# Designs tried in a protein design chat: VHH binders against F-box protein At1g48060. Part 33

Target 1, 365 residues: F-box protein At1g48060, of Arabidopsis thaliana (Mouse-ear cress) (q9lnf6)
Amino acid sequence: MKPQEEEEKNENMARKRSKSSSSLSIPLDIATDIFLRLPAKSVVRFSCVAKHWSSITTAPYFTNSFETRPNLLFFFKEADRFFVVTVPKPNRRPNESVSHTSSQILDSYQTPYPKHSCFTIKTESVHGLICFQRGTKPIVWNPTMRKFKPLRKPDKSWESLTVFLGYDPLERTHKVVAMPCDKASDECRILTLGSADQESWRTVKTNYKHHPSRGNRKNNYGPCRCINGVLYYLAEIDRHRLIGKFAFLGHSNVKNSLPMWVLEGEKKGEWSTYNFLPLSHYDRRLEFHFKLIGITNDGELIYVPNTVFKTFEVIYIDPIRKTFSLVKYEGVADKGFRQRNGLGEDKPLRGIQYSPNHVETLLSL
Short names: E, the ipSAE of ESMFold2; O, the ipSAE of OpenDDE; V2, 0.75 times the mean of E and O plus 0.25 times the DockQ between their complexes.

## First folded at step 12 (VHH; framework vhh_7zox_3)

Design x3 (from w3 with D56Y; at its last look DockQ between E and O 0.02; V2 from the best seeds 0.00; counts 0 for: pae E 5.6 > 2, grease 25.2 > 24.2, placed apart)
Fold by ESMFold2, look of step 12:
Structure x3 (fold): chain B 365 residues (1-365), chain A 122 residues (1-122)
Amino acid sequence: as target 1 above (365 residues)
Amino acid sequence: DVQLVESGGGLVQPGGSLRLSCVASGFTFDSYSMGWVRQAPGKGLEWVSDISYSGYTGYADSVKGRFAISRDNAKNTLYLQMNRLKPEDTAVYYCAAEIEITWDNEYEFDYAGQGTQVTVSS
């Protein structure tokens, strides 16, 4: 072994380290800003390919700062596969009273879902998470990270329960709240997500024994909403309604209107009724095969079809401006989508569930 | 006061054909997606075919190529042409409006008829 060979080996090692450092050429703060502007799937791909970039995208400051836009998420199952599609809210609200537009989907994927699961009730999307319940076992889902996390039962003695999902903006944590629903109770169970050392159900007493309302299969959400860290839900105490901020979308025999009851805030304790035009006002042929599933954060009513044949269309109605927008989403339900995903061309898609106002989150379950 | 009245069922030998009809009244027929479900003896409901309000059709794999669904909006009538019938097609066939399946794999309808019996045997 010659002294010249040893010198060259040492020089080569120094060059390897120097080239590795020089290959980035981008300061950390600039790279972070670039990644914060990318879609979540792109961030995940870069993290998988380059270990150095993974250090940036997994840091707490990055995951807490990740930019999000609310979208419409929908999902369905076929055999043992779970299909998830994300579509954008229309880029701009139309200025016309009636609008027909087209848009592309943002993303789609398929994944195995938890075996033998049949989700009966789901929550709204709360800061990027959705919670299902199967009997008395809650299941948390992060559609962005494509992960399901079953939680242990809140109480083995409960024969039934209602689960809610909330978000504490001060702690920056999700809370799963479970209440028995087969009897009035002043106890609930709360579990904070994201703490492996303390992930357990905590008992909380309420001021009154009450009976929370359970969601059903025909409503896209259970009767609750989380607003600025406050969970509002419908319940009964000795035949009296729960005090809080909530809205009912009722159906009545009133001609050409759809009543909605809105409590004007806890300060008043009063109900307000707003009459909104029904779907039939805009197109009477569509009302019988489209269903109302929710409201965007901008106050638009969302109607979706029961069954998706060859085209996927969603109707957005602004009840204040009295506008109608039908959006045809390209890249789903067509022949190409079906062939890429092993779906039959002549089998309509059914059993579709929707989650409006979904934002992306990099939270690890 | 909605009515869906099926007809055209009966006994047929394997390989035979039948045409089912469903006459609708009491609602705006051309605004609904319409279809057929069937129930074999001792079994649950099975989706067969439907046709959207806009004319798109769908078929179960077990009947594709043998059955043809159509509608005549002027007559408020839904049809199912069934060819090359097999003993496995024996069932009560129901006409239904707005067929949906829940996440629990249960069928829901806005309206459904009383059904017509189709029996395929020799």
Scores: ipSAE 0.108, ipTM 0.601, lowest interface PAE 5.6, mean pLDDT 71
Fold by OpenDDE, look of step 12:
Structure x3 (fold): chain B 365 residues (1-365), chain A 122 residues (1-122)
Amino acid sequence: as target 1 above (365 residues)
Amino acid sequence: DVQLVESGGGLVQPGGSLRLSCVASGFTFDSYSMGWVRQAPGKGLEWVSDISYSGYTGYADSVKGRFAISRDNAKNTLYLQMNRLKPEDTAVYYCAAEIEITWDNEYEFDYAGQGTQVTVSS
């Protein structure tokens, strides 16, 4: 009985030990609850480990239920790398008028950045997504998923357009709105993200012909805010007529006061003007080193450094409570950060873009 | 290889005129927005003007009414006619494709030239 028969037996025995590892399948409901309590980064990792977990984390019921605390997101480009950092907003200390605290970063990563690619943020983070505009094309970014989605041009004939990112709380969908800004128009294009036809722009008419502002190129976020499913943006009908509800974050050049428009929570559509004290009120020296980037959801003004060298500090001011908080974030721009990321020790970090009130979303683009 | 080569810079008296040219190669010129940025001595980059692939133009307030941007797609050439030049216009002028500006006042572009010196002096 020749030795060839023994080898076939051994191969057949190796095939049979595909023991049905009774994968202790966590019930779907329990798994869901667990995942909802995990950091987004962990959820994403788990989704890569098992198909059944992926099915949970990609399901609309899960993605819609996944909520995170608002944080400060910032990003910058170095060579062919795109750096993304998330830092937590500190908790308010109601009993302290002035505070200095240290915090660690929540997350940081780098991704390849296409060579010669450039885009600027057009809106703040809207339910976890950020919209960029490159020329006439919008790009939607999910920082949590580390995915970019270039969109088609809204209209072939449009030479100059502005793009806004909104969220429909009824449909629970993100919407990209595009308008021409080179001529007065009542035409808008709307693209709903996550739809089966993500490539199709729907035409919507406005009640009036207007020139939506593209915004000042020197300013972040453009002249648009999404509040409770409504887009507020700056537009002009005539050279001297401002149309639209614009949350105006006062010009940085206002030396004595910062005018801000605040939407009153109880009455839809009512805006109040508040004059806040400038940063110089707290320390004149800070105005030379810090710039206002926005306001937190809880009403604190956010100041970030003009230039980042060895330390990363953010100032939070509550103008109503008259509280001042300086937060040093460890692990950002320091020697360790630079070494880990292959950045030079003496080169300042520049071109940093910020997104306050950023929440994480697991939405697939 | 992508190249943008600027020319036409030089020394001019206040009130004078110059015409800058930028010849592009190595990419599909007619598919890009093109523009000019400048850097004065001791200052950062400043956006001057841009033109879309179809001819839509924009100008900085500082140059509006004095400068005119144009393009010849058949020649892959960008132009900047500069009239009524002022000493404040003294800078190195760069031709660039798809100019964007970041929140930190840094300019980004897909492609840029080496620049041409413009000096306005008596």
Scores: ipSAE 0.020, ipTM 0.417, lowest interface PAE 5.4, mean pLDDT 81
ESMFold2 (binder alone), look of step 12: mean pLDDT 83; pTM 0.834

Design x4 (from w3 with I99F; at its last look DockQ between E and O 0.71; V2 from the best seeds 0.00; counts 0 for: pae E 3.4 > 2)
Fold by OpenDDE, look of step 12:
Structure x4 (fold): chain B 365 residues (1-365), chain A 122 residues (1-122)
Amino acid sequence: as target 1 above (365 residues)
Amino acid sequence: DVQLVESGGGLVQPGGSLRLSCVASGFTFDSYSMGWVRQAPGKGLEWVSDISYSGDTGYADSVKGRFAISRDNAKNTLYLQMNRLKPEDTAVYYCAAEFEITWDNEYEFDYAGQGTQVTVSS
């Protein structure tokens, strides 16, 4: 029985194995449910594997439904690199007045950053996006997707402008708002992200001419906040008149008292002033090394280090419950982190920017 | 009044060594991170080294392996041992409390001294 017949059988068996890749097409609804339960990183990876999965993960119904727990995002630049780290906020321990815990990082990566580029931070994370400004041009960043989108100048005639990032909960769209800040103006430009014409700025007039504040570059928070679809920003009509619903999260430099203005209730626009205990109440030394960057969604004040040496620690204080939580995040700033990222063993991390309450979004810019 | 007084600078040949000291007064020294910065002629301020309040140390790449920062909290004194000095190390050296570099590459500190001149020349 000639050797030729065995080769044909083997080829036919190889050919038969190729046919029945019945592409078990997971129904769209099941696939959607599965993806909604996955980490964003995993979803992105899967979207690269198959076009049909990409179609699901890029669909507005999916991107709008994709929800993640709020985390602490921080980022810094070193040379021509942009480093991004996401760490979780630990769960509250209601029965402990003082706690020390450790946590692992959720994600970290680096991306190229132009050496001569100076991005001004304009906003905190707004539904997963962060807005920068370079000169007169806004830049929208999706940390999850690791994408930057430079936008066109809102108006050719504007020499100085400020940019705000908001979210419209009704339309479920991000909106970039630009205003001149060198002169009093009633003109605004609005760009809706995700629109077919993402380069088109719509003109909107305000009720009065005003000077929006460009904000302090030293602050981790941009000069604007978006709360329930409303932009709150600092503006002046006259040299002495503050115009606008300004959510002032007190200056990090207030050593003795932390006046915080909290917006109580959407309807009444009433602001309440709370006096919180300073960080020095818990440990006098901490006041010199940590700065207040904001408040978590569950009402804890977030203190972060000015300079990071070998360890990365964040302090969470509940001013109402008078609880103190120090969280050490492992894998940040340690030898392994530095080696993996080429940061050097003995160089402190500086210029770190923080975005509390960061949620991940799969929005394509 | 807060004072930081640097000393130990001078003229040294290449390959030589100097030890800088900074004596602090008027604030709680042991509660502060301390550091050294330098400014060479015609150049901007450059970070050299820091030591945290907890004793962690950091060094600029240019001085790593040559310089050693230390502190004596009992004496309210910060030190910088400088070995294998190079002409490029010529600068005014300043002691600073809570030195920080911002996102915009600005330098911030709570307190700083008047500086001590270090000159490395043949």
Scores: ipSAE 0.667, ipTM 0.863, lowest interface PAE 0.8, mean pLDDT 85
Fold by ESMFold2, look of step 12:
Structure x4 (fold): chain B 365 residues (1-365), chain A 122 residues (1-122)
Amino acid sequence: as target 1 above (365 residues)
Amino acid sequence: DVQLVESGGGLVQPGGSLRLSCVASGFTFDSYSMGWVRQAPGKGLEWVSDISYSGDTGYADSVKGRFAISRDNAKNTLYLQMNRLKPEDTAVYYCAAEFEITWDNEYEFDYAGQGTQVTVSS
């Protein structure tokens, strides 16, 4: 009757109220602050689950504010799979001259090879991006977001080229620079990622006809570095090896010639020579198994193994403080890692590419 | 001068065994990772096995469980014990120091020997 009907109505009303009261909304500024403190993989995971969170984590103010933490990235391929591992830079004690430590990896993943993934060279990591070359076609990679983006060829008539990656800290944009390798040239192509002219190459002239140097075969990246909006790279004029550079500071569309600063012998410029002690000074047994791949932003030399058997060790040397640090990274190359990834237990990891100074970036390609 | 001299190859029947040796000179052997690479007739180079300076070993799937790599640092000698040999193991076997397969699948060595022939046939 009427009393039973009222009881059912009240039960339905209570259920409606409990549904609405369980829904919480977080103000955008507070959610943004929480997300800025999370590791990149957590931010990516939340972005995949909810569209509201994705709008926060992909917004320019969020990606520009995301904290940068330099790491060592390495990657390799096996059959049709592409494996990526990120390890932390050690937090060194200032008073230790020699240390042997263990650390855990930060992240690892595998993906199928991207389409046309037979690319041969890559740049160093610059503000979280890496650029590969497939012949004369550049491909930009964001390892944090696990995304590849192929770019148009810089010039259809160029039969060979070298690609560099730079970053303009004032514009907060990446720039891809391409130069021909087959002969000396005073022309290069530059492309600004994420601009209104994205995928459009601009011609820029240099002060000198020159030949960019490709790295040694054992050098896992081209001989270049981008520092505070200036790209430094090795170049050749005739048979003399020089340092070339581009400045990106403050100008988004560089249509004028860029100055190229080169060092001619020890009497030129403000460059000086610094001689590093060889690995054998610190440990004779390690000299031939490890190779120098680069330098951290803090000035530490990074040595990595040629081949990774059962343990993955990286050597960091501060040549100014004369300190030596060997870090054994757990969770890679061991039995557990190999089983989880379907890798052979008795096959050393080879063909490993390393990218020092890798920072996490949420930039959408 | 750096030298790597292989020996111990020969003709053997299927199911047989051979032990290859590689005597090294002219460099600090115990600081190097060492390995074996083979080349079958009309084929490219194929990695067989290697052993790090610290004694860690690796094997190709085609030889795992049948071949054993070892080193004697006092004698500057690398060994490969090959058991249960198959006709597919017929190749020239090279001893190599600091063997690496690059990202581009290119073989690189600091040093390599002249090779020793292994032939497995009835």
Scores: ipSAE 0.351, ipTM 0.747, lowest interface PAE 3.4, mean pLDDT 73
ESMFold2 (binder alone), look of step 12: mean pLDDT 83; pTM 0.837

Design x5 (from w3 with E98Q; at its last look DockQ between E and O 0.62; V2 from the best seeds 0.00; counts 0 for: pae E 3.7 > 2)
Fold by OpenDDE, look of step 12:
Structure x5 (fold): chain B 365 residues (1-365), chain A 122 residues (1-122)
Amino acid sequence: as target 1 above (365 residues)
Amino acid sequence: DVQLVESGGGLVQPGGSLRLSCVASGFTFDSYSMGWVRQAPGKGLEWVSDISYSGDTGYADSVKGRFAISRDNAKNTLYLQMNRLKPEDTAVYYCAAQIEITWDNEYEFDYAGQGTQVTVSS
């Protein structure tokens, strides 16, 4: 009985063992739980591997359940590139009045930025999305998914408009709100993101004619804030009267005190003014190099650099506890970062935009 | 009153060198980042170089390796050593405190001088 027949049997047994790729179909619930515990980057990668995974990660139940810790997102442009960096907020050190810590970046990437495109920043991060405006068209950006979604002009007749991004906590949907800003108007256009007809603007009338502000480009807080489903934005009813529940996050130029406006309770619409110590209290030099961009969800003021040379540092101040924390983020703006990103070794990073309390979303635009 | 006074500009041949100085007064010089911007005839403002309050330096690509920025805090003076000058370097050079470039590529300064003319011509 010739030795050739045994070799064929062994090859056929080896071939038969390879076919039982028992598609270990992970139950949907288990898969969901696993994905919810993964970094967003990993989830995105897995979604690219199998259609089945993609179906899970794109499902509304998953996207709505996917929650990440608030981080600091910042981005800047250089030439035709858009650079995006995410850094973590360090945990509070309860017992130290002054602390210096170091941290690493969570994520960084670059994406093409169209030449000669001027995106105006309209919002900070709203449940993981950021809204830009190019001319009369809004652009919604998902930093996590690295996708931009240009939207149609809200109204063909509008020559000048402002756009806001909000989130409806009841519907769990993002809404883009557009208003004319050249004239006082009671007309508003609303587009709901994620709807089957993402291109359809709904017309809503306001109770009064008002003139929304485009916002000051120098304003670190942006022209609009969304808090608990409510949009707060600057508007004028009459040339002299600021209309609406405006969270005036104080002008950066208050030398002696930092006024903070806190909305106390939804029902009473009462604002409380708190005076906090300015950054100069800790070091006079810092006020020239750092700017206030907002407050963390846990109540710390965030100061970020205007210009970044070799080191990227962020200051967190708890005004109540009177704590000062300087956090150096390694891997940002250093030689390695610059080399990896094709940035000049000796060129400071400028025009950096910051989004505090940024959460990642897997929402498909 | 805040003053920034530039000096050291002039006419130089291609390949030549100049050293610009800027003397600051009326503010805490050592607390500011300082820098140079220039404006060529018919062109917009161009950033040249910065030095941070901590001594970190930055240079535009167009001047990198040729220009050197330095500061003497004891003298409240900013310097720009310009070597291997080119005709393209012809501009009014301005000393400025706390140069910022916005998202829209606009320039902002806390303080700026009146400028000094640098002309590179054969």
Scores: ipSAE 0.789, ipTM 0.917, lowest interface PAE 0.6, mean pLDDT 86
Fold by ESMFold2, look of step 12:
Structure x5 (fold): chain B 365 residues (1-365), chain A 122 residues (1-122)
Amino acid sequence: as target 1 above (365 residues)
Amino acid sequence: DVQLVESGGGLVQPGGSLRLSCVASGFTFDSYSMGWVRQAPGKGLEWVSDISYSGDTGYADSVKGRFAISRDNAKNTLYLQMNRLKPEDTAVYYCAAQIEITWDNEYEFDYAGQGTQVTVSS
């Protein structure tokens, strides 16, 4: 009798939804398409105010389908406040080899700072999430939903670790991978976010004992990249040599050229090297004010300022087309921004962390 | 190789003025953001002022309106004009390139000088 009651109740609720949709004169699939085009902050606001719309915006289909174009995320702290700013990647200007333009920020907010977090060592943004560490405890961050989720330690005996974040597009789940980094090991720990056992670390044995790299804190980027469900990272596999499937971009001030290792022929496991011109080639005066933090999904190099005074500028370089673009972003670091956020007018922003290729996600942590 | 040589410190009375200079060599001065950091007796480092490669300036609240930072790229020289000096301004003043302050409140510099003493007393 319970199965019949549940089936009749579910069918009755489906009829109510159909009548409600008909009464509103907007079909459910059209409403879903409209919400998918809205900014994340608008979707959240509609879910809070209009209760009958929350069934759409919280459903797995909607949250898995919701997507924005990749942006540059930057964040910094002041005392017990944590500031987050999102800026858009500008439209490509292929007709000019040198370009200076202006753009607007997409969003900014502040939130209570999670104390004792190490933001200088973090993963890349992977499908809208970022993972960093507090000692040996990983912390997952959803900048869109403004949520932090500390995870249990992967192993109580580990003195130090490196955290990687990946996304499995077939399962549509994030995976957090932890490896000890002060000793070579053939074991790692994996945790799947959003599963029934999401707080449970699973041990996975690797083919080799290896020592993963922690990344370069001065250039504010992680030691790995997730491409189509595959993590690529730098490590040492045999004594007396360093090998990996992803070349580390750690020679930003090499005088002759900046080497970049890329994976080509992903199925074959082949590697190639590409050399491109340093920033000083384009403008000598910018070399020490800007740092290379990564590459857009379109292959452009991203240079960001070390310190932000009254203007926030980002440099994008296409090393193949040999184009240089400097973009000044409005709505940050200026007087208005500082007043809205209780920041001093004449104090430069420092300690800024950046995450390129960030997309917005409604995933609940 | 790289040198930052401060000068212009000394003893002054409260309300007086002093001008610090920092002559740089061994690096491309006009490409760097430059600044001043000070250390009062028995205290840690305190950021005072910065000037970017493009001339944008920043000041700590404690010195805003009294101090003025400037640079002369032709002479590879950084300046700090200090007016209306107070006893609280007594410190060793360091010239530095690319001043950063970490999450742990540690100061990092690409380059820093040996400092010049400023003493404000009557």
Scores: ipSAE 0.361, ipTM 0.753, lowest interface PAE 3.7, mean pLDDT 73
ESMFold2 (binder alone), look of step 12: mean pLDDT 83; pTM 0.837

